# VHH binders against q8ne09r852to980: the designs that were tried, part 6

Target 1, 129 residues: q8ne09r852to980
Amino acid sequence: KFSDLLNNKLEFEHFRQFLETHSSSMDLMCWTDIEQFRRITYRDRNQRKAKSIYIKNKYLNKKYFFGPNSPASLYQQNQVMHLSGGWGKILHEQLDAPVLVEIQKHVQNRLENVWLPLFLASEQFAARQ

## First folded at step 1 (VHH)

Design e6 (framework vhh_4orz_3)
Fold by ESMFold2-Fast, scan of step 1:
Structure e6 (fold): chain B 129 residues (1-129), chain A 123 residues (1-123)
Amino acid sequence: as target 1 above (129 residues)
Amino acid sequence: EVQLVESGGGLVQAGGSLRLFCAASGFTFSSYEMAWLRQAPGKRREWVALIYSEGSTDYADSVKDRFTISRDNAKNTVSLQMNSLKPEDTAIYFCATDLWYEGSTYPEYFDYWGQGTQVTVSS
């Protein structure tokens, strides 16, 4: 289960290394950055704003979320764009929490249904024991 | 900061030609698509032409075979050659780019725009 992996520091690190060796670290990095954002209290406005801008600049572009290897389908990409208030909002404003949560769902789906099964069946997973 | 500056607009008679230019700065020009869009008086903005980073092009049906978009990556410029101009081509012409998604022709998806250059075609 992905939740089990999240609660085990050593297993999480092995999964991260597995993804890195497969040049597929962006999904886990994106998931982690959004999770960190979600754990910042709403009263810490400067930190939330900075993290939101960082996530937007790193992931919401043609090289990842809106690119050919996105964890989201074209339909889902369009839904995220609509939730964001369109391209102008994505570019000029920080992203609202609901948008980041929606992005994280798509990222988590690929982590759980594509990468985690591959990791558990891998030689790297077996070798860790 | 991304900046787009259009030039080359003017008044021309139907059947004439104009060439528009757009000077771009503040981003890695050669890596991104460039587009021309227009807005006629009282109308919504509409996409006219698109040139991808690799040099392929797309055109709206209304301008196909009359307009040609091109780019010069060494000078960070995109141009629009407009031939066989018609009164219905009268509009403010905008240079635009999308740094996030390639291939969309919807005006609302372009995140950077110039201020536009006026093209008036008289009958």
Scores: ipSAE 0.000, ipTM 0.110, lowest interface PAE 16.6, mean pLDDT 80

Design e7 (framework vhh_4orz_3)
Fold by ESMFold2-Fast, scan of step 1:
Structure e7 (fold): chain B 129 residues (1-129), chain A 121 residues (1-121)
Amino acid sequence: as target 1 above (129 residues)
Amino acid sequence: EVQLVESGGGLVQAGGSLRLFCAASGFTVSDNYMAWLRQAPGKRREWVALIYSGGYTDYADSVKDRFTISRDNAKNTVSLQMNSLKPEDTAIYFCAAPYDELFSYDSYDYWGQGTQVTVSS
């Protein structure tokens, strides 16, 4: 289960290394950055704003979330755009928590249903012990 | 070198229609996300329409059901069909395409010309 992996530091690191060797680290990095944002207290407005801008600049672009290897389908990419208030708001404003949570859901779906099964069946996973 | 040239603007009465064109050189529109933005006199620039690389489209609420963005891959152009125009649609309309990032203005080779749309009451 993906939640079991997330609660085991050593297994998480093996999974990260597996993704790195397959040039597919962006999903886990995106998931982790959003998770870190979600754990920042809502009272720490400056840190939350900085983190949301960082996530927006790093992932919400043609090279990842809106690109050909996106974890989201074109339909889902459009839904995230709508939730963000359209392209103009993505450009000029920080992203609200609901938008980041929606992005994280799509990223987690590919991690759970594509990458985790591949990891568990891999020689890297077998050799981890 | 990327160049985008807008055309098709003009004067039209409320309820009328116009079609704007964006001619691209130095890159292929079919491989890229393309957007239309507008800036009304004394107002902030706002996004109005977007077409994704896979052909899905998105529109600002103010223009939804009135405007249609489309792509002509053979002519390497993007167009914006504007129907049921309102005086509030009066603005300079800009075509936009990022190099590396969907929403970055800094990656463009061309900005500033636009095409003027004026809708009379």
Scores: ipSAE 0.000, ipTM 0.198, lowest interface PAE 13.3, mean pLDDT 78

Design e8 (framework vhh_4orz_3)
Fold by ESMFold2-Fast, scan of step 1:
Structure e8 (fold): chain B 129 residues (1-129), chain A 121 residues (1-121)
Amino acid sequence: as target 1 above (129 residues)
Amino acid sequence: EVQLVESGGGLVQAGGSLRLFCAASGFTFSYYDMAWLRQAPGKRREWVALITSGGDTDYADSVKDRFTISRDNAKNTVSLQMNSLKPEDTAIYFCAALYEGDWSYLEMDYWGQGTQVTVSS
């Protein structure tokens, strides 16, 4: 289960190394950055805003979330774009928490249904200690 | 050599119209998203309108229903039709292009030199 892997630091590190070996670390990085955002208390408004802008700039572009190897289908990319208020709001404004949660959902889906099964069947998982 | 050349700016009375043109050369125009941005005196550069390589359009709230962006891939041009102009629209208008990049205006692949639009009250 993905939740079990998240609660075991050693297993999480083996999964991270597996993804890095396959040049596929962006999904885990994106998931982790959004998770860190979600754990920032609402009272730390400036820190929360800075993290939101960082995530927007790093992942919500044509090189990742809106690119050819996106974790989201074209239909889902369009839904996220609509939820964001269009391209102009992505360019000029911080993203609201519901948008980031929706993005994390698509990223988590590929981690759980594509990458985790591959990891569990891999030599790296079998060789872990 | 990559170039974006803006034209069509000028002085117009409030309520008037202007049409801006951007002529592109030195790259495969049809593959690029094209945008118009503006910078008013003493203010940060702001996004105005976007047209994707596929023809989808998007507009800043301040110009929605007044401005229309269009492109002509055969002529390598993008145009901005500006209607019902207000003094607040006074700015230097820039054409920008982006291919497989970030949508941040600071990270757009190519920029033009800009064209001045002045709207008098």
Scores: ipSAE 0.000, ipTM 0.155, lowest interface PAE 17.5, mean pLDDT 79

Design e9 (framework vhh_4orz_3)
Fold by ESMFold2-Fast, scan of step 1:
Structure e9 (fold): chain B 129 residues (1-129), chain A 124 residues (1-124)
Amino acid sequence: as target 1 above (129 residues)
Amino acid sequence: EVQLVESGGGLVQAGGSLRLFCAASGSTFSDYAMAWLRQAPGKRREWVALIYSGGSTDYADSVKDRFTISRDNAKNTVSLQMNSLKPEDTAIYFCAKEDYYLPFTSDEYGMDVWGQGTQVTVSS
C-alpha cells in the first residue's frame, strides 16, 4: 500500500497533509530526503555530500525521536551530550547509503504500521456519507 | 508560487549550437533541483539534463558530452548549452522545478512547475 501511495502523487499529498495536521510529517519528509539521496549518481560527490549534511542537520541534530538502537538516535544523543568521537563521529564522517538506508527503514516502518492505517481509516470514515 | 519562462529556441543546421534560458520568478529556486526536458512530435517527454541545488549535473545518454546545463542562483536562471545538434534533437524544450516529491526521472516523477516550452528545430 505504501508503494501504491508513492506511485500516486495526489495520494502522497493527501497523506502528507494528514500527517501535517497531526504534527507528524517529519517521518515522511525524512523518508523522502533519504530516497532523494539514494538516487543521486555516484559521480555527483558534491551533491551527495551536501544532501547527507542537510539530512544530518534537519533530522539528526533536532529532537526527532527514532528507536533506541538506531544510528540516528545514538548520533543525536552524542551531539546533544557534546561527546567527541564514538558513534556520533562515525555517523557524521561516514553518513553514507548503508546508514541512511537503515534510518529510512526505521521511519518507513512507522509510516506503514502506525500512520498509514490511521490515514486510510480517516478517509474511509469520511466516505460514509 | 513560481513561474518558469523558456527562451532561446529556433531553427539551426545540424552540427550547430543553441543556448536555451529558463527564468524563474517568485520564490528563490536556489534550494531546488532544476531540469530540462524535451518532447519530440509523437514522442513521450523525456528528461535531458538535471542540475542539483549544489551545482552537480546529470545528463541523458543521448545528449551527454554535447549539452551543458548551468545555473545562476543570483539571477534565478538555468541555461542549457546545446552543441553538435542533430535532427533527432528537434523538440519542444521545457524547464521544470523539483517539488520535494521523489527525484527527477525519465517519467517526469517529482516535477512541480513546468514552463511553456521553446521550440528547437534542427535541419540537415
Scores: ipSAE 0.000, ipTM 0.152, lowest interface PAE 10.4, mean pLDDT 69

Design f1 (framework vhh_8dlx_2)
Fold by ESMFold2-Fast, scan of step 1:
Structure f1 (fold): chain B 129 residues (1-129), chain A 122 residues (1-122)
Amino acid sequence: as target 1 above (129 residues)
Amino acid sequence: EVQLVESGGGVVQPGRSLRLSCAASGFTFSSYAMHWVRQAPGKGLEWIGNIYYSGSTFYNPSLKSLVTISRDDSTNTLYLQMNSLRAEDTAIYYCARDLEYWGDSYEYFDYWGKGTLVTVSS
């Protein structure tokens, strides 16, 4: 169902607006930034490095992924931290693609299981028909 | 006044185990995540790991199998258990208090102890 939403421009835009209204755009932004990273070719090392650092700085901090409103449980945050090489590596180095994919999985889980059901039950979604 | 005091360092032979302690005072210890960091002679700082207020631990992957971090909130004490010590573990070991919910995570410690020296030699 989530993949169907992603392939429909109008429904995706309605979902994005719904999330903005609820001050919950960070999950979709994080998912989208990681998706963009995944589409950068390995030949383009500088672009991949810059995007990885951007994602790390924007999302892998106590305001979002390691904060109280994280899409990941404390157990899952621990696994991501371990895959990342700990705080020192998160703060000072580029993140590897497998770490970003794992983060995207947790973000997508909340989008699919929390925000999408709320959107589909919303008056905004009903009004679009 | 926030204070962190490390203890338990000394000279130890390779292959042995050692437990370091950090006594905290001047703040609500149970509300903060705590870190262990070390600095070998002539080297930069190396993050060892941390323990959250919840008890969840995260370790430097290079050290994961060799160390365990724990805390006793009733005595305001942080511990670092080290096993199978090698000469390259010779360093000054510091405990540090985490910056919870301050800003972006570029600065991760606000208070440090003075450190305790561990020398691994035969």
Scores: ipSAE 0.000, ipTM 0.131, lowest interface PAE 16.9, mean pLDDT 78

Design f2 (framework vhh_8dlx_2)
Fold by ESMFold2-Fast, scan of step 1:
Formats: sequence, structure tokens, C-alpha cells
Structure f2 (fold): chain B 129 residues (1-129), chain A 123 residues (1-123)
Amino acid sequence: as target 1 above (129 residues)
Amino acid sequence: EVQLVESGGGVVQPGRSLRLSCAASGFTFSDYYMHWVRQAPGKGLEWIGNIYHSGSTFYNPSLKSLVTISRDDSTNTLYLQMNSLRAEDTAIYYCARESYDFLTGEYDAFDIWGKGTLVTVSS
């Protein structure tokens, strides 16, 4: 279902609006920024580095991924920190693609299992057509 | 015991320079990455920059060329040099030790902080 939503620009926008009205846009923003990183060509190393630093600064902090409303459990947050090489590498270095992919999995899990079912059952989804 | 002690704060006039020191004890200072962080009155914490054990430094882009961090491993001392001080630089300045030891389950990069030193920039 999530893949179907990603293939339809209008339905994706309705989902985004739904999340905004519930003050829950961070998961979709994080997922989208990581997806954009994954689609940057391997040869454009400077652009990939800049995007990974942007993602790190925006999401890998105590206001989101390491905060109380994180899509990841404390155990999963520790696993991501281990993959990153520790907190010092998160703060001062770019993040490698495998770390970003792991983060995206946790974000996607909450989007698919919490927010998408709520959206599909919502009045906003019914009114979109 | 493990501790960090900041010093060098005080009242300074705008446009002047000031050097802060952080004395480390109770651990092998040369093995650790060190940071400077500040907190202005009524504001949150602002990261100033860090220095690796190799001597490489990284700074908050908002503070650009106005600060320099250095270390003297022979005296276990971390320094923050500030030039062209502005009223907005008024804050409590902290030094902090970075931990890379993930085995302890740490979420915070800073496992040891000093008590801070107050810098007041006023005419």
C-alpha cells in the first residue's frame, strides 16, 4: 500500500497533508530526504555528501531520531548508533549509505503500520476524490 | 576523580579578545575529542566547535572565523580563543569530553561537562 501511495503524486500529497494536520510530518520528511539521497548518482560524491550531512543534522538528534517520539525503540537507536561508529561520528562526520538505509527502515515501519492505516480510515482520505 | 574545570571568563568590552581555558584531570586527556559549548541567558545550548586528538578542528559555521580551539596535551588543557567579542557572545561557556564508547549505550556525545565560566560582554 505504501508503494502504491509513493507511485501516485496526488495521493502522496493527501497523505502529507494528513500528517501535517496531525503534527506528524517528521517521519515522511525523513523518509523522503533519505530516498532523495539514495537517488543521487554515485558519481556525484559532493552532492551525496552534502545531502547526508543535511539528513544527519536535521534528523539524527534528540529532537527526532534520538528523542522521545522517535520511530525507533531505544534498542534500535543503540543499534543505529553502533552502525554509525558512535555519537562522535554522528556529530562530526558524514553518514554512510547503510546507516541511512537502516534509519529509513525504522521510519518506513511507522509510516506503514501506524500512519498509513490511520490515513486510509480518515475523512481526509475519503474526501480526496 | 574525572573532571573538567573552565576558567578565564569575566566582564569584557565589545571588540576585545578573550581566551578561555579548560583544565582536564583524572583521565588520559590526549585520547579524547574535546568540545566547547555555550549557553546565553534564557537560551538553549549552542555548540561552538571541537578538536580531535589529532589537532583537527571543526567549528559551528555560524561562528565562522571569530573563534579558535586549541589543546596542549602536555598540560591537559583545552583553549577557546575568541576575537571581536559582541554583546551576543554573553554566555556561560562549557568544555565537554566526547565519548566514542558505544558499549555503555550512550546517546549523548558528552559524558563529562565542566561547571562553566561566565563571559559578559558589556560596555
Scores: ipSAE 0.000, ipTM 0.082, lowest interface PAE 20.1, mean pLDDT 79

Design f3 (framework vhh_8dlx_2)
Fold by ESMFold2-Fast, scan of step 1:
Structure f3 (fold): chain B 129 residues (1-129), chain A 122 residues (1-122)
Amino acid sequence: as target 1 above (129 residues)
Amino acid sequence: EVQLVESGGGVVQPGRSLRLSCAASGFTFDDYAMHWVRQAPGKGLEWIGNIYYSGDTFYNPSLKSLVTISRDDSTNTLYLQMNSLRAEDTAIYYCARGDYYESWPLEYMDVWGKGTLVTVSS
């Protein structure tokens, strides 16, 4: 169902707007940024490094992934912290691909199981026609 | 000065193919995702698709079987190959630069070309 949404520009835009009206666009933005990172080839080291640092600075902080509205539980946040090598590495180094993939799983879980069902049941979804 | 210049438009018969080019200058072309967008007479902007710095492409599902986007980073050129052209493909075609981090949707595009007109008629 979620993959269907991702392949339909108009439905994706309606979902994005729905999330924005609920101050919850960060999940979709995070998922998209990590997806873009995953599509950069290994030989593009500068591009991968820059994207990784951008994702780290934008999402791996107390305002999102380590904050009260995180898509991850406290246990899952601690697992990501461990995978990253601790808070010092998060602050001062780029993140490896396995860490970003793990983060994307938590983000996708909330998009699929919380936000998508709410969107489909919303007046905004009904009115999109 | 950051610039995008489209070329290759013109009058073509229905069923033919056409390739559009977009020449980029004034920025590091291979750092950016690039987009093709069109506007038919009297209608709004329609996103055609994009190509990331990695070469990965994403298309408007309604156009996916009819178009191919490619790039040549050595010449700072973006291409749009169109096949099986129909009257409804008559439009001004624009190339646009997306941010390296945000390449979708239209609202994240920060540099646009002037456009090139494609007219499909018999």
Scores: ipSAE 0.000, ipTM 0.117, lowest interface PAE 13.8, mean pLDDT 79

Design f4 (framework vhh_8dlx_2)
Fold by ESMFold2-Fast, scan of step 1:
Structure f4 (fold): chain B 129 residues (1-129), chain A 122 residues (1-122)
Amino acid sequence: as target 1 above (129 residues)
Amino acid sequence: EVQLVESGGGVVQPGRSLRLSCAASGFTFSSYEMHWVRQAPGKGLEWIGNIYDSGSTFYNPSLKSLVTISRDDSTNTLYLQMNSLRAEDTAIYYCAKLYGDEWYSDYYFDYWGKGTLVTVSS
């Protein structure tokens, strides 16, 4: 399970290294940054705003979420675009928590259904035991 | 002042290879991930791939078997090696550093210069 891997620091690090070796660390980085945002209490307005802007700038662009190798389908990208208030708002404003949660869902789906199975079948996973 | 200067473009026949260079200045090149992006005539921007400061790379899956990105931190130079060129690879190629700081509200790549034109024709 993905949740089991997240609760084991050593296994998580092996997975991170596996993804880095395959030049596919962006999904895990995006998932982690959104998870950190979700753990910031609503009372820490400045931290939440800064983290939201950071996530927006790093991932909500044509190189990742709206790019050819997006974890989201074109339909799902369009849903996120609509939920965000359009491209203008993505470029010029912070993102609300529901938008980030939706993005994290798509990222997690690819981590669970593509990368985790490949990791578990890899020689790197075998070598760690 | 961040400056990126692309070079190496030109006219090349289908099936041939070409290597593009990007000379970087105005920042600590070895500390930043770098990207290649292209724009074909009348088309939007297409992301090609990136290289992290560690040397690890991530490519557009539609282009992965055709391109290799590398860097030389000692000369502040980024490279894009392209193999088996096709007519559809005709485009202006840009190297880009991610322009994203909490001081800026916009997310985009800063393109410094007009890129380098690659024309694939027989």
Scores: ipSAE 0.000, ipTM 0.102, lowest interface PAE 17.5, mean pLDDT 76

Design f5 (framework vhh_8dlx_2)
Fold by ESMFold2-Fast, scan of step 1:
Structure f5 (fold): chain B 129 residues (1-129), chain A 123 residues (1-123)
Amino acid sequence: as target 1 above (129 residues)
Amino acid sequence: EVQLVESGGGVVQPGRSLRLSCAASGFTFSSYGMHWVRQAPGKGLEWIGNIYYDSSTFYNPSLKSLVTISRDDSTNTLYLQMNSLRAEDTAIYYCATRFDYSGLYEDYGMDVWGKGTLVTVSS
C-alpha cells in the first residue's frame, strides 16, 4: 500500500517516475515537501520557516490547491482556508503545522485512491525490478 | 546535559503486551521529534517509527499493527506500546532524537541515543 511504497526508496522512485510520465507529479511533490517540513525539528526555526513559506508559495494558490485540478473538494478547500485564517494569512504569514497536515491528508487521499491503483495496474509497475 | 533513558524492558512471554518508556531531559522535549529503533541479537538496526513534535506518527509498515508510539510532553516522556509479542521481537530497544534536519530519506544520524532497554520474549 501507500505507506509500504513510501518506506522503500526504490519503489518511491518508480512511483515518482510513473507520475512524471503522466504529468501528474504535483501531488507527490506536495506530499513530499510537507513530509520534509514535518521532519524538521522545531529548533531549526529558520529552516522550518523557509520550508513553510516555500510550500505556501508553491502549492496554496489557484494553480494547484485552490485550482480546478485540486486534490481537495470545494468543501475541503474552504476548510483549509478557514484553518489558515483566510487569504490574508495565506499570502502574508507562514502556515502552522495543523494546516499543513490537513493539506497533506487531502493530497495523500488522491495519491492512495487514484494514482496508486493506476500505478499498481500499470505496465511500468509490472516491468520494475 | 541532554539525556534519553529507556526503561520497561524485561523478560515477557509470547503473546503478551509491553510498554516501554523513554525519559528525556536537558532539552525542550515538546519541540523535537522522537524515534524508536531496535536491534535484535546478531542483526542490524530496525527503525520502528517516529512521533513528530505535533504528536503525529509514522510507523515501519511491517510493525504498524503491533505498535503504538505516544508522548506526554508534560512529563517529557516518550512511550512505545507493543502488543502480541513474538520471539522475533527480542531486541534492545532505543529511543533517539535528532536536533538537525533529518530529511525524508536521509540516514538518521542520531544526535542523542539512549543506552537501550532489553526485551526478551521467551517462554
Scores: ipSAE 0.006, ipTM 0.151, lowest interface PAE 9.7, mean pLDDT 78

Design f6 (framework vhh_8dlx_2)
Fold by ESMFold2-Fast, scan of step 1:
Structure f6 (fold): chain B 129 residues (1-129), chain A 122 residues (1-122)
Amino acid sequence: as target 1 above (129 residues)
Amino acid sequence: EVQLVESGGGVVQPGRSLRLSCAASGFTFSEYGMHWVRQAPGKGLEWIGNIWYSGSTFYNPSLKSLVTISRDDSTNTLYLQMNSLRAEDTAIYYCARSEYFDLYSSEGFDYWGKGTLVTVSS
């Protein structure tokens, strides 16, 4: 189970290394950065704004979320764009918690249904002991 | 038995760098992930970053380009390197131990140091 993996630092690190060997660490990094954003208190407006800009610049581009290897379908990419108030551009002020949660769900779906099963069936998982 | 002691705080001028240390004792340091957390006057706790037992680091993205976390398992010491300090970095800095990964919440820490005060002013 994905939640069990996230609560175990040794298993999490083995999963992270597995993803790195497959050049696929971006999903886990994106998930983690959004989780960090969600844990910033609402009183820290400047911190939340800076974090959302960081997430937008790192992940919401054609190299990842809007690229050919995106965790989201074209339909889901369009939904994220609409929720952000723009097509072709995402304004940082419109990148709020509901939009980031939606993105995180798509990322988590691939982690749970593609990468985690591959990890559990891998020689790296068997050899981690 | 478990003790975490921060040091290296003090008054520092804006734009300068500062390195904080955390001396750990009473447990096998190399087996635990470690965190840095700060609290500015009148604000809540802000997670700075962590370093796992493996040496892998994760940072609060709002601070990533300004800080570096490292560890020396031979001396049981955790470090926080801070660059380009600003008045907004004035805070009490804490090191904390976490056995399990609970994604950047203060709830995931089982032991804390008493903190070291960093004051950034002219």
Scores: ipSAE 0.000, ipTM 0.107, lowest interface PAE 16.0, mean pLDDT 77

Design f7 (framework vhh_8dlx_2)
Fold by ESMFold2-Fast, scan of step 1:
Structure f7 (fold): chain B 129 residues (1-129), chain A 122 residues (1-122)
Amino acid sequence: as target 1 above (129 residues)
Amino acid sequence: EVQLVESGGGVVQPGRSLRLSCAASGYTFSDYAMHWVRQAPGKGLEWIGNIYYSGYTFYNPSLKSLVTISRDDSTNTLYLQMNSLRAEDTAIYYCARETYLDWSGYDYFDSWGKGTLVTVSS
């Protein structure tokens, strides 16, 4: 299961390498960047704001989250867009924590439902120690 | 509200090809990623592959050369094309709609069909 994978650093690294060989590192990078954001304390306002803006600029665009290879369906993309206050907010402002958590859920859904089953069936998983 | 109905199963000889269909209703089909999953008698669930609303597909690597997933959004239909069928492909085949991650759970699908049985025998 994905939660078991997250609790084992070596298994997590094997999964990361598997995704790199499939040119699918963006899902894990996005999940990890949002997880890092969630671990910044509320008192570190400047760090949280900077991380939120970084995540927005890197992932909330037509090259990834709103593109053809998005982890979210068109329906889910529209729900995230609505939750964020629309495209103008995405372009010009930081994203609120609930929006980032919602995005992370969609990313984790593809990691769990597509990439983890593929990893477990792979030669890379069988060859791990 | 949401309903998924698989069809196209039956008895088929080894080496033949078979196409399964899944008719979706009760939601905007074109907005959702869809999956094929199978379960052989007495065994666990095996993920076959999925197709996103964009048409992009991902497959179980052990099955990639043997299956093709496609969709027709104009008829709300999902397809699974299987080639070179083997006795070990005998299973109930399910279509499923992708769901939200539950942080407390390991739940990938919010809606399933009742399945269609494929028996590969001579």
Scores: ipSAE 0.000, ipTM 0.109, lowest interface PAE 16.8, mean pLDDT 78

Design f8 (framework vhh_8dlx_2)
Fold by ESMFold2-Fast, scan of step 1:
Structure f8 (fold): chain B 129 residues (1-129), chain A 122 residues (1-122)
Amino acid sequence: as target 1 above (129 residues)
Amino acid sequence: EVQLVESGGGVVQPGRSLRLSCAASGFTFSNYDMHWVRQAPGKGLEWIGNIYESGSTFYNPSLKSLVTISRDDSTNTLYLQMNSLRAEDTAIYYCAAWDYSEELFGYYMDVWGKGTLVTVSS
């Protein structure tokens, strides 16, 4: 279960290493960066802005979220684009929390339904003890 | 010189169709995603949609049923087909080539045309 993995620091680290060996760390990195953003307190507006810009620059581009290996379908990419106010706003403005939460849902879906089952069946998972 | 030039705008009656063109020069058009954006009088920029280098398209969900984006890489031309035009479609229409990901890797593309005005009135 993904929530069980998130609450176990050692298991989370084994999952991260598994993804790294498969050159597929971007999903977990994206999920983690958005989670960190969500945990920045309301009062730390400068930190929230900086983290939002970092996430936008790293993930909302044609190399990941809007690329051929995106965790989101074309329909879902279009929904995120619409929520963002379009491509020009994504390029030139800060992303709002609701947009980041929507992105995180799509990333989490692939982590739960593709990568986690592969991890649990892997030699790396068996050797983690 | 990298340049985008829109054409095809003008005055059109409600309910009619219009096709806009965008002529690209100074870069390898076939390697870049292309966008259409509009700005109605007194309003902000509204993204219409894009077409990837592959020919795949994404549209603003509010506009999908009314517009089609296409490209002709042999002539370096981008098109926007608009059907069932309404008064609220009155705007300056821009084509653009931008790549946010390239900025992260030392090359930045952010090129806009000067726009073409579409006025929908009786």
Scores: ipSAE 0.000, ipTM 0.135, lowest interface PAE 16.3, mean pLDDT 77

## First folded at step 4 (VHH)

Design v1 (framework vhh_8k46_1)
Fold by ESMFold2-Fast, scan of step 4:
Structure v1 (fold): chain B 129 residues (1-129), chain A 126 residues (1-126)
Amino acid sequence: as target 1 above (129 residues)
Amino acid sequence: AVQLQASGGGFVQPGGSLRLSCAASGFTFSDYAMGWFRQAPGKEREFVSAISGSGGYTYYADSVKGRFTISRDNSKNTVYLQMNSLRAEDTATYYCAAHPWLDEYTYLDSSDYDYWGQGTQVTVSS
């Protein structure tokens, strides 16, 4: 279960390394960056704004979330695009906080249903101590 | 200087409609969520509705759901509140406010809104 992995620092680190060896680190990086954003107290407004801009620039582009290897289906990408106010809004305006939560759900879905099963079945997982 | 200019209030009969506007200046409007709050005489200020910076997410108080619609036009730096099926209990001064990061945890708390307008009076009476 993904939540069990999050509660074990060594297992989490092995999973991170597994993703890195498979050139698939972006999902976990995206999930972690959004999780860090969600843990910033709402009163730290400058820090929240800076983190949201960082997340937007790093992940909400055609090389990741709107690209061929996106964690979201084309339908889900279109829903996120709509909720964001369209491509112009994504490029030039701050993203709404609920949009980041929605993106994190899609990322977590692939981590739980694609990458975690592959990790658990891998020789890398079997060889861990 | 930052300004929020609310307008469109007035006198209306129960069951009638009004459209409020809030024109913003002095800050990057699209970076802010916008909310509407109201205050009746002798009552505390209460949340009415809010809209995210992109317009993709909206929030409504239970008392106005299905009757009021919030919208925004970022090209005009304006947020709107379309009020339908107005009731006597909707009588209040309506204030628009700007929120730097609207989410499920902060939209109801007036203290989390950075900028406030002067308000526009809505009176619903027969």
Scores: ipSAE 0.006, ipTM 0.345, lowest interface PAE 9.6, mean pLDDT 84

